# Designs tried in a protein design chat: VH-VL binders against Thrombospondin-4-B (thbs4b). Part 27

Target 1, 176 residues: Thrombospondin-4-B (thbs4b), of Danio rerio (Zebrafish) (Brachydanio rerio) (q8jgw0r23to198)
Amino acid sequence: ESTVYNLLTSPDCLPDLLHGGLAEQGVTELYILTTFRIQPGTGNTIFSLYNPRDNSKYFEFSVFGKANKAILRYLRRDGRMSAVTFNKLNLADGEKHRLLFHLKGLEVGHPGGFPHSQGALPVPGVELHLDCRLVETLRDLPAVFNGLNNHQAVELKTMQGKAQEGLEELKLAYGD
Below, E stands for the ipSAE of ESMFold2; O stands for the ipSAE of OpenDDE; V2 stands for 0.75 times the mean of E and O plus 0.25 times the DockQ between their complexes.

## First folded at step 21 (VH-VL; framework fv_iscalimab)

Design a6 (from z2 with light chain L30E W99T; at its last look DockQ between E and O 0.57; V2 from the best seeds 0.52)
Fold by ESMFold2, look of step 21:
Parts: sequence; C-alpha cells; structure tokens
Structure a6 (fold): chain C 176 residues (1-176), chain A 121 residues (1-121), chain B 112 residues (1-112)
Amino acid sequence: as target 1 above (176 residues)
Amino acid sequence: QVQLVESGGGVVQPGRSLRLSCAASGFTFSDYAMHWVRQAPGKGLEWVAEIWYDGSKKYHADSVKGRFTISRDNSKITLYLQMNSLRTEDTAVYYCARELEWTYDYYMDVWGQGTLVTVSS
Amino acid sequence: DIVMTQSPLSLTVTPGEPASISCRSSQSLEHDNGYNYLDWYLQKPGQSPQVLISLGSNRASGVPDRFSGSGSGTDFTLKISRVEAEDVGVYYCMQATHTPYTFGPGTKVDIR
C-alpha cells in the first residue's frame, strides 16, 4: 500500500518526514506529484523546500513566464547547489500540466554502512515525468530526502499571488 | 563578450520611414526577449517595444502603436524596428536591450550604445 | 498607461553620504504572480542605461551592495548607503508589471 500526503492541506507533516521520518519507515523510493496551471507571462515557483533561516533552497521547481523553460534547483549531498534547466518546455501556456518526481535509492539514516536490505541500492537518482513523459533523469539525490539534521530548518513554499489558485495538486507519496 | 550594436539611424523628414537594426553577439540570441527604448535629446527614457524570444508576442507603446513594428530574425541574430509615419516627437536615440529572464524575474540587463534618429524638415 | 513619478528630481550628495530616491506608480505594481516588477536603472553621463535593481529589491549581478531597493504596491525607494563619485548620473525607475512598460522621469544625482 501507498502512503499519500496532500501537501496543500497538510504541509505540517513534512518536517518530521524530512528529519528522519522517511528513514524510520524504511522508505527507499518517494514520489512527488504536482498538478498546476500557469498563464503566459506569470512565471512562478511551483514548490520549494527551503531553509527559512537563510532562504537556501533544498529542492525547488520553478517555471518561466515568457520563455519555454523550467528549472529544478537542489542542494547536493556535497553541499553544492545544482540547477537543471529544461529548455523548450511549454508550461506557462494556461493549460493543466502534471509533474511526477520519482526519487530512488534513498539511504537509511545510518551513517556509515548500509543494512542488508539497503546494500542493494547503489544507484540513487531522480526521474522527472511531465504529462506522462520522462523528461529528465538525475544520478544524484537532493540531500533533503536523505534526511535533515535537527539544525536544518525546512519549510514548504508554493505558488504566490493570485497565481496560487492554479496549483491544483501537490502530493508526497511512498509505498510503505 | 555580450554586445548589441544599433544601426540605421539618420535624418529624415516627417511622414517618412526608417528601419533600425540591432546586431547581437556573444550570446544565444534566440533565448532572449528584446526591447527598444528611446531617449529624446535631453529627456528621459521611454520604452518603445518588446518582442519575445521566438517572435510569438510583440508589444508596443501607445505612442508608436500602428506606426512602429518590432521584429527579429533569429537566423541573422538581428532585432529590427520598422518606423513608419515618423513625427518630430520621434526624434531620439534608440537603444536595443536584451531581457534577462530567470523564472519569475525579468529586466533589461544589456543595452546597446544607441542610434540617433532625427525627424525634421 | 501607468504614470511613474520620482522624488526628488535632482539632488547633490557629498561623497560618502547616503542618498534616497522615491518612486511612485499610479497603480499597484503587484503582478498576478505576487511580484512587483519595479526596476531601477542608472544612466551615467554619456553612457547607456544599466540595471541596478529588479523586483523592487533584487540587486542585479555585479551591482555593489551599497545599492538597495525596497517597497511594494505603489511606493518604492532606492537607497545608496554611501555615494561614490562613480554613482553620478540619472536614476530611473521603471514598471514592467503592466503593458506598456513605463519609466519615471529620472532623478539626477550629482556629487559635491
């Protein structure tokens, strides 16, 4: 069975999940699904997991308003920020779009060696599907999904202004 | 090095036409929206027109609407302003400018040196 | 068209002292996406304009941190914490929330 959180109505569960709750439940794969509609010219951030103390971004997906572009920004495990630009994606066109992030190879929260059940997970990564089509594969996991320590604050920010009415769905799901 | 170079300015009588060109270099022209901005001698800045990266949308200031047309040729890496039915109040230095867009932020980050258009008898 | 006004229209500043320029719009500059598209440009004598601030408060790349912008809606301010000789020129605010885009009349800044 699958566990599903609606982050638009119940975002308060998110800090506990990111501060070890996923590892506590043995989660090794995670899905983030979002459904949105953006008018031309109204670029926006669909969602952002960020540190409210310094505004650094753990995992953020934004859509350009004029260009047919989107960008995924995330904090790598080595502490560097990465950005992936999606060229020629027509997302700010007034139509409904669905994105699915499939995160694989999440580590158990143990520093050091892997347990037997997780010693077979050498290929961490993220697959991004847009409107049922795979558009990107990353061979790296955003650090936020491998667990934040208790000194790392995290909050969820979504679309701003009147445009927020176009964010129809933002869910986090896993199969445990 | 990112550069924008305007050309095609000159002296022309009222009612005539001119076509301005802006040659771009040092960046991928087809990734950027472009603008024309003018400045009458001794006066402030006036936005004239915008064209999106692929030419799909064009916007003009009310003062030039119906007389001026912005266009671009991405294969020639050139921005144009067709100026018809010129009036003395169109006398100005005309700048082309590149628009930088980053998600929800956009502004004119690179400007040319300008070309002077003088409309007089 | 959105009318932009600036105050003062001219000022003279002793080097090392602060300066503040006000910009006001005839309508709110808050876009449907929640951002205020108010930019600040500097035109130094004999030069083309250059951007300083976007979205009311975002410093453009390469702009010194002595420049800061603030405000929302209809009222915006550009501050220079310590004016240097290279800051001489005309400062323009511009709104890009509503088409057609419009500039303020400019504020001429001179150094004593």
Scores: ipSAE 0.610, ipTM 0.836, lowest interface PAE 1.5, mean pLDDT 89
Fold by OpenDDE, look of step 21:
Structure a6 (fold): chain C 176 residues (1-176), chain A 121 residues (1-121), chain B 112 residues (1-112)
Amino acid sequence: as target 1 above (176 residues)
Amino acid sequence: QVQLVESGGGVVQPGRSLRLSCAASGFTFSDYAMHWVRQAPGKGLEWVAEIWYDGSKKYHADSVKGRFTISRDNSKITLYLQMNSLRTEDTAVYYCARELEWTYDYYMDVWGQGTLVTVSS
Amino acid sequence: DIVMTQSPLSLTVTPGEPASISCRSSQSLEHDNGYNYLDWYLQKPGQSPQVLISLGSNRASGVPDRFSGSGSGTDFTLKISRVEAEDVGVYYCMQATHTPYTFGPGTKVDIR
């Protein structure tokens, strides 16, 4: 049984999921699907999970049109920020593009906090698919998806646009 | 250190051609859109042209369309402005500028010192 | 082409006093993405231009907080809360919402 959340219409579901809901449900893999359109000559942050109390970032995907690149920024489990740059993706061409984030290796039973050490355990990862094409594999997992502490607030910010530019889809899914 | 250095300016007669160069250093040149902006003596700034990171898109001001052409050679880390059919009103200091792009925000964050082009009989 | 205007064209300010410069566009600068691509640049005497504000209100890195930008659509304002001697120069607004990019005529700021 698969569970799908439309984050554009039900963003309020995120806090419960990220504050232990996923772990309680035994979720080990997570999918984030987004569809957007960006016109040539511009860019935008497609979506961002952040702490509204201090505006710190948890997980953010941004497109840079003129530079023809995208950047995924995320908070690591060690408390540091990481940034992954994707070059020459042609995401700002006025066409619709679909991105799929496949998060693997989510830990069950860790409803919050940062792990102190990875030890010899396999490192979880994220696969990024663009329009059904695998474009990147990260041997790392954003901390936010392994659970937030109760004192860590989270909110979703999404790209807004008019006419032929905007975020059309943002879904979170898990299950079989 | 991020730096842009213009060259190729000088004195030319009307109708002649001149090619300006802008040498970039200290950053990944091929990741940035670039601009030419000029300033006539004692006058304001005028945008001249823009070129995207790989040259796939070029834009020119109406005042120079058909006469000026912006280009770049990323292998040489150099921006160019080919100026043909020069007019006296083209007399100006020509600046190259890098466009810094941050998500939805972009602006010209690095400028060269400029090179003077004088078109006179 | 979008025509940019500025007011005043010249301003003399006593150090420590505030300054305000208006920029107006002939049409709305709101892009389809909802942002207004209006920049403010300062050209100090004998120097190349430098950016102060982008997107109408976003202060560029390293720019003192005494500089602020506001406005949307066709009307924009640059404010200097306390003018300093180093703020002398010509201030230009520039729209980058539509090509060709266009500058305002500039506002010369001097110290009394």
Scores: ipSAE 0.389, ipTM 0.798, lowest interface PAE 1.3, mean pLDDT 92
ESMFold2 (binder alone), look of step 21: mean pLDDT 94; pTM 0.957

## First folded at step 22 (VH-VL; framework fv_iscalimab)

Design e1 (from a1 with heavy chain A33S; at its last look DockQ between E and O 0.63; V2 from the best seeds 0.52)
Fold by OpenDDE, look of step 22:
Structure e1 (fold): chain C 176 residues (1-176), chain A 121 residues (1-121), chain B 112 residues (1-112)
Amino acid sequence: as target 1 above (176 residues)
Amino acid sequence: QVQLVESGGGVVQPGRSLRLSCAASGFTFSDYSMHWVRQAPGKGLEWVAEIWYDGSKKYHADSVKGRFTISRDNSKITLYLQMNSLRTEDTAVYYCARELEWVYDYYMDVWGQGTLVTVSS
Amino acid sequence: DIVMTQSPLSLTVTPGEPASISCRSSQSLEHDNGYNYLDWYLQKPGQSPQVLISLGSNRASGVPDRFSGSGSGTDFTLKISRVEAEDVGVYYCMQATHWPYTFGPGTKVDIR
């Protein structure tokens, strides 16, 4: 059975999931689905997982309209930040776009990334799909999805102000 | 060092054409939208034109539409302003400027020193 | 086109005293994304313009904290908490919410 969280209406579900909830449930694959509209000539951060205590970023997707690119920023397991640039995506054209993040190879274990499950796991990574098209494959997994320690607080930030009206969907799903 | 250097200015008669160039250095030119802004002698600033990083979009002020055309050659790391049918009121120092983009924040963060265009009979 | 106005057009300030410049637009500068694309630029004598404020209130990199911007919609203000000699020049507001971009007429700031 699949589980779906509407992060626009229930963003408070994230901390429990990321502080071990996913691992406890044996989740090895995760989906983040977002639908948004950005006006031409501008951009915005669609969503951001961050530490509210120091504003450090865990996982963030931003659109640069004039540059016609998007950037995924995420904290790696080695503690460094990574940024992946997606060029020529045409995400800021006033049209509705859907992005699907398929996260694979999540470690099953306690927070901190210590797996305790046996068996073959998929290679950790992220697939990005834009409007049903695979646009990028990352052979890396943001650390936040392998569990946060108790001292690592997390919150979700979405498009702000009137731009929030442009974010129509933000869902986290796992299971069958 | 990030730098913009305008050239091509001079004295021309009304109705003539002139092409301005802006040579960029010290940054990845193709990643930035560029602008032309002009300033008549003793007057304020007037936005003239904008071109996106890849040239896919161009915008011009109404005062120059149909006469001026902004363009760029990213391989030459140069911004251009083709000015046709010049008028006396086009007399100004012409600045090129780089637009810095931070997601939703945009502003002209680097300016050239400008090149003077004088249109007179 | 959006018409920009500024007040005052000239200002003489004693060093150390505050200054305030108003900028108004003929229509709202609030973009659909909720931000106001209003910039403040300073042109010092004999120099090219330089950015001070973007989005109405964001100080550009390297800009002293004595400069601050505020406002939304059609009314914006640039404030200098303590005017210094190096602050002399012409200040321009510019809207970038709609094409074509348009500048205000400028405010000349001198020191007494």
Scores: ipSAE 0.487, ipTM 0.817, lowest interface PAE 1.0, mean pLDDT 92
Fold by ESMFold2, look of step 22:
Structure e1 (fold): chain C 176 residues (1-176), chain A 121 residues (1-121), chain B 112 residues (1-112)
Amino acid sequence: as target 1 above (176 residues)
Amino acid sequence: QVQLVESGGGVVQPGRSLRLSCAASGFTFSDYSMHWVRQAPGKGLEWVAEIWYDGSKKYHADSVKGRFTISRDNSKITLYLQMNSLRTEDTAVYYCARELEWVYDYYMDVWGQGTLVTVSS
Amino acid sequence: DIVMTQSPLSLTVTPGEPASISCRSSQSLEHDNGYNYLDWYLQKPGQSPQVLISLGSNRASGVPDRFSGSGSGTDFTLKISRVEAEDVGVYYCMQATHWPYTFGPGTKVDIR
């Protein structure tokens, strides 16, 4: 059975999920789907999972308003920040776009590490699909999806100001 | 090393035309929006025009609309300003500038040395 | 067009002392995305302009910490915590929220 959270109406589910709730439910794959429309001119952050105490970015996708660029920033498991720049992505064109993050290889438990004796598990990573086309594959999973400790705050930020009217969907899904 | 070099300035009579060029180097020109900014002798800065990275949008100050045209040739890595029907009030040093864009933030981060245009009888 | 004003138009400062420059716009500079597009530029004698501050308060790369910007809406301030000899020049604010972009008249900063 599938579980779907509408993050635009119920973002309060995120802290529990990211503080171990996904592992407790045995989640190994996660989907983040967003549908948006951005007018040309100035840029926008479509969504950001961030620490409100120090403003660090756990997982953030942003779109440039003039250049055909987008950028994904995330915190690695080793504590360093990574950035992936997508060139030639025409997202701030006033048209509807759908973006899907397919996150794979989430850890399924806390004790004892990975279960090698149970056979193969998916390689940790993120696939990014834009308008049903795969545009990037990362061979690393942002640290936030393997669980935050209880001292790491997390909140969701989305498009702000009048631009937020262009954000139609932001959903998190997992399950059977 | 990022560099912008203007050329084409000079002395011209009112009513004549002049074309300025701005040669870019050290960066991917087609990724950046560009500007012209001018400064009359002893006066402040005046924004003149902007062109987006792909040439799809052009904006001009009211003082030059209908007379000046910003353009770019990404294959020649050059920005242009065509100045028609020149007036004495157009006398200024003309700067080209690159716009740095980072999501929300944009500003003119690299400027050329300027080229002087003098319009006099 | 949005009219930008600056105060004072001229300022003489003792080296090591603070300086403050005000910039006012005829309309709010808050863009639809919630940011205020107010930049500060410095033009040193005989040089082309250089950026100091974007978005009212964001220091551009390589700009010393003694420069800070603040404000929102129609009223903005640039502060220099300790003026140095290299800070001499003309300071311009510029709005980039609306086309056409417009500069203030400039504030000439000199030292005693």
Scores: ipSAE 0.482, ipTM 0.791, lowest interface PAE 1.9, mean pLDDT 88
ESMFold2 (binder alone), look of step 22: mean pLDDT 94; pTM 0.954

Design e2 (from a1 with heavy chain A33G; at its last look DockQ between E and O 0.57; V2 from the best seeds 0.57)
Fold by ESMFold2, look of step 22:
Structure e2 (fold): chain C 176 residues (1-176), chain A 121 residues (1-121), chain B 112 residues (1-112)
Amino acid sequence: as target 1 above (176 residues)
Amino acid sequence: QVQLVESGGGVVQPGRSLRLSCAASGFTFSDYGMHWVRQAPGKGLEWVAEIWYDGSKKYHADSVKGRFTISRDNSKITLYLQMNSLRTEDTAVYYCARELEWVYDYYMDVWGQGTLVTVSS
Amino acid sequence: DIVMTQSPLSLTVTPGEPASISCRSSQSLEHDNGYNYLDWYLQKPGQSPQVLISLGSNRASGVPDRFSGSGSGTDFTLKISRVEAEDVGVYYCMQATHWPYTFGPGTKVDIR
């Protein structure tokens, strides 16, 4: 069976899912789909999973308003921040764009996963599709998707103000 | 070692033209938007014009629209202001400034020392 | 055009004491993206302007933490917790939410 959460209307599901709920359900792949429209001139953060206690960013996608670029920022498993800059994306052009984040290898290295880790190890990673075309492959899974401990708060932040009207869709889906 | 250096200022009569240049160094010029800001002697700051990093958009204050044209040559690492039909109220120090862009945050983070334009008969 | 006002237009402070400068706009500076595009610049005597604060409250790189900005909508404040001798100059607020961009008239800060 498949599970789909509409994060624009029901973001309350995220703490339980990210505090181990995905791993408890045996989820190995996760999809985040967003559909948005940004006018030229002033950028925005499409969405951000962040810690509200210290404002650190677990997984954040932002679009520049003047430069034709976007940036994905995330916390790695080693505790360092990574940034991937997309220098050829024209996303703040007033047109509708669709991004799909395909997150793989969520179960790698958890205590109940010894048989999977010994036989054939899936490589953790993220595939990013823009308008149905693969534009990036990361061999790194943002730490937030392997679970947070109870000292790591998490909230969702999306586009703010009137610009929120341009964020049509933000969904999280998996097969459990 | 980021620097902006304006040149081309001087004394001119009303109705004449002048072209200012701003030479950039120490950074990748084509990554940044640019501005001109002026300051009449003893007065405050006035925004004059903006040009986007690739030259695709240009904006001018109403006080200079139709008379001044901002432009850039990214291959020569230089910003320009063409000033036509000069008036005595255009007398000012003209600064070029670099715009920092980080997603939704924009400000003029580096300024030149300015060049004086005096329009008088 | 958006009219920017500043209060006071001048002030004299004793080094080590706090100072506060008000900036008001004729219209809200809240952009559709929820941010207020209100910057603060300092022009020291004989120098070019330098940025202090963007988005009403974000200190620019290298700006000491004794400078802080606050406010939203139409009313903004720059505070200096302990004025230093090198803080002498003219402080300008500038709005960039609405075209054309406009500066306030400046606040001249001098020391005793």
Scores: ipSAE 0.649, ipTM 0.843, lowest interface PAE 1.1, mean pLDDT 89
Fold by OpenDDE, look of step 22:
Structure e2 (fold): chain C 176 residues (1-176), chain A 121 residues (1-121), chain B 112 residues (1-112)
Amino acid sequence: as target 1 above (176 residues)
Amino acid sequence: QVQLVESGGGVVQPGRSLRLSCAASGFTFSDYGMHWVRQAPGKGLEWVAEIWYDGSKKYHADSVKGRFTISRDNSKITLYLQMNSLRTEDTAVYYCARELEWVYDYYMDVWGQGTLVTVSS
Amino acid sequence: DIVMTQSPLSLTVTPGEPASISCRSSQSLEHDNGYNYLDWYLQKPGQSPQVLISLGSNRASGVPDRFSGSGSGTDFTLKISRVEAEDVGVYYCMQATHWPYTFGPGTKVDIR
């Protein structure tokens, strides 16, 4: 059975999930689905997982309208920040777009721990699907999804200002 | 070091054509939108044109529409301004500028030193 | 085209004193995304322009905190809390919400 969280209406579910909830449930794969509209010639951060204590980023997806690109920024397991650029996506055209993040290889039983080597799937990573098309595969897993320590606070930030009206869907799902 | 260097300026008669170049260095040119901005002697700044990172979109000021054309060659890491049917009022220092884009924030963060175009009979 | 105006056009300030420059647009600069694309640029004597503020209030990298921008819609303000000698030059506002982009006429700031 699958479990789905609507993060637009229940963003407060994230801390419990990321502080061991996923691991306790034996979750090894995770899906993040988002649907949004961005006006032509502009951009926005669709969503951001961050530490509210120091505003450090865990996992963030931003759209750049003029450059016709998107950037995924995330904290790596080694403590460094990484950024992946997606070019020529045409996400800022006033049309509705759906993105699916498929996270694989989540480690069970080691929330917030490092190193994360035991219990992981053979190929940890993230697949990005845009409108039902696979556009990128990352051979890396953001640290936040392998669990946070108790001292690592987390919150969700979504599109800001009037542009928030453009974020129609943001869901986290796992299970069969 | 990020740098823009304009060239191609000079003295020309009205009705003539001139092409300006802006050589970029120190950054991935093809990732950035570019602008031309001009300044007549002793006057203020005037936006002239914009071109997107891949040249897919171009915008021009009304004062130069139909006469000036912004273009770029990303393989040569160069921005151009083709100026036709030049007028005396086109006399100005022409600056190229890079547009920094971060999500919803856009501004011209790097400017060249400018090249002088003088249109006189 | 959007017409930009500035006031004053000239300002002489004693070092250490504050300065304020107004910029107005003929139409609202609020974009559909909710942001106001109003930039402030400084052109120091004999130099190329440099950015100070974007989005009306975002201070660009490397810009001292004595510079601040505020406003929305059609009315914007650049403030310098303590004017220094290096702040001498011409300040321009520019709207980038509507094509074509348009500059204000500039405000010349001198030190007394």
Scores: ipSAE 0.490, ipTM 0.820, lowest interface PAE 0.9, mean pLDDT 92
ESMFold2 (binder alone), look of step 22: mean pLDDT 94; pTM 0.952

Design e3 (from a1 with light chain W99F; at its last fold request DockQ between E and O 0.79; V2 from the best seeds 0.74)
Fold by ESMFold2, fold request of step 23:
Structure e3 (fold): chain C 176 residues (1-176), chain A 121 residues (1-121), chain B 112 residues (1-112)
Amino acid sequence: as target 1 above (176 residues)
Amino acid sequence: QVQLVESGGGVVQPGRSLRLSCAASGFTFSDYAMHWVRQAPGKGLEWVAEIWYDGSKKYHADSVKGRFTISRDNSKITLYLQMNSLRTEDTAVYYCARELEWVYDYYMDVWGQGTLVTVSS
Amino acid sequence: DIVMTQSPLSLTVTPGEPASISCRSSQSLEHDNGYNYLDWYLQKPGQSPQVLISLGSNRASGVPDRFSGSGSGTDFTLKISRVEAEDVGVYYCMQATHFPYTFGPGTKVDIR
């Protein structure tokens, strides 16, 4: 019942999942796990879900190289971009770090027939864990995980250059 | 209004020392790396030194290494350049500059007006 | 140290005409993170330098669309699609991929 995609080897699954595939499978919560290492001095974007036609960003996590901070940018359901800045978060230190996004409250809308789903909907949100510690809770779900419309393209971009060798893991998981 | 103002320039003899100051205002000084860049009269730009936001890392051009020291005092919101063993070749306008950091993008986005250092006898 | 060269060293342009400035480095400017740290600065007469382009092609805030940067590795170009009187000054490329950071010698742009 557990489904795990290795996005480093199978990124082509993402467009279908984000264009209704999660809803068709009845997915109400999702995990994105990444393990990475970044050297000090120059930052990088760990991963970005973006529209390749206009280069706009749906969900993007980036690490600064000199300042001890990181930033999460995402497109809200109201069409505005949101940014969450994590100050004093030293990720570009040459050490391995693990980041877990726990996404809750995905709206499924009966894609596979759920005759018994009459209870209250889960509260949408995102929990972010860094190195096994909760560092942020968002009360809203980035729009990309509630499903893209037919006119919104999406691709995955990860760390660039030789530094990409420091991206050890990027997975999407759901189920039990 | 972001502003950088250099001071401490002047005329000095070779072999002497001088300390430049750069007073910052209009932004959170401790969130930015800072640079010194110089320009000899009638010549091009030469990078001199960089210091990270907390002073943890300092880098100097080979032409000044061992003689010049970049430093900062975040409580006084001031960048410094200590210039020892000055040579006639150090004659230049000295600019301080703020480095903008946005993830992987870095450039000197705000510059002061410069202070002239003349080394001669 | 990385040697930066620029061509031409001076350029006189009729207002409204295009201009192109070349910058070459003695080593590749591609950083391990995949970006090329090649910036362009303009120093107008009597003024401090101001940034135009970062990362070879990224226009800084407030820089007009007529400025564009391109290139990678060792070869970079700044183009001005229509030179205006306010564009007079000296244009410097600068690499920040390798310590120590180094500037090109500058390209002086004048109008006729």
Scores: ipSAE 0.649, ipTM 0.839, lowest interface PAE 1.2, mean pLDDT 89
Fold by OpenDDE, fold request of step 23:
Structure e3 (fold): chain C 176 residues (1-176), chain A 121 residues (1-121), chain B 112 residues (1-112)
Amino acid sequence: as target 1 above (176 residues)
Amino acid sequence: QVQLVESGGGVVQPGRSLRLSCAASGFTFSDYAMHWVRQAPGKGLEWVAEIWYDGSKKYHADSVKGRFTISRDNSKITLYLQMNSLRTEDTAVYYCARELEWVYDYYMDVWGQGTLVTVSS
Amino acid sequence: DIVMTQSPLSLTVTPGEPASISCRSSQSLEHDNGYNYLDWYLQKPGQSPQVLISLGSNRASGVPDRFSGSGSGTDFTLKISRVEAEDVGVYYCMQATHFPYTFGPGTKVDIR
């Protein structure tokens, strides 16, 4: 049985999931699916998981229009920020695009992600699929998906303004 | 140091052609969109043209459409402005400018010193 | 083309006093992505232009905090909280929402 959350309509589901809900449910793999349209010559942040208290970023995907690139920024388990650049993805071309983030190796029962417990799990990572094609594999898992501490607030920000109308889908799914 | 240096300006008669160059240094030229902006003597700024990082898109002001052409050679780290059918009203200092892009934010953050083009009979 | 206007066209200020420049566009500068692509540039005497503000209110790197931008749609304002001698020059607003990009006529700021 699979569970799917529509994050556009129910963004308030995220805090509970990321503050231990996923771990309690024994989730080891997670899927984030997004469908969007960006006009040529422009860019935007498709979505961002962030701490509203200090505006620090947990997991953010942004598209550059003129430079024809995208950037995935995320907080690592070691507390550092990582940025992965994807060149020539052609995401800002006025066409509809679907991205799938397949997150693997989520830790179960360890909120906050403890490095010493990683040995019992498959290699953590993120696979990025664009329009059903695998485009990148990260051998690293954003810390936010291993669980947040109670003092770490989280909120979802999506495309702003009229561009938000271009974000047609943002779903989080897990299960069989 | 990030730098833009314009060249190719001079005095020409109406109807003639000039080619301006802008040599870039100190940054990855091919990652940036570039602009030409001109300023007539004692007048304000006028946007002339834009070219994307790979030259795939070009835009020109209506005042120069059909006469001016922006281009770039990323291998030479140089921006160009081909100016044909020059008119007296084209007399101006011509600036090249780099456009900084960050997601949805765009602005001209680096400017050259400009090169003077004088069109006179 | 989008017509940009500025007011006033000239301003003489006493050092330490605030200054305000208005910029108006003939059409809304709100892009489909929800942002207003309105920049403010300063051209000091004998120098090339330099950016102050982007997106109407985003202060560029290295720009002193005495400069601030506000506004949306068709009306924008640049404010200088405390004018300094180094702030002398011509201030231009520029819209980059619609092609072709267009500048305002400029506002000359001088010190008394």
Scores: ipSAE 0.788, ipTM 0.906, lowest interface PAE 0.5, mean pLDDT 94
ESMFold2, look of step 22: ipSAE 0.547; ipTM 0.818
ESMFold2 (binder alone), look of step 22: mean pLDDT 94; pTM 0.957
OpenDDE, look of step 22: ipSAE 0.552; ipTM 0.840
ESMFold2, fold request of step 23: ipSAE 0.576, 0.561; ipTM 0.824, 0.818
ESMFold2 (binder alone), fold request of step 23: mean pLDDT 94, 94, 94; pTM 0.957, 0.956, 0.957
OpenDDE, fold request of step 23: ipSAE 0.779, 0.786; ipTM 0.905, 0.906

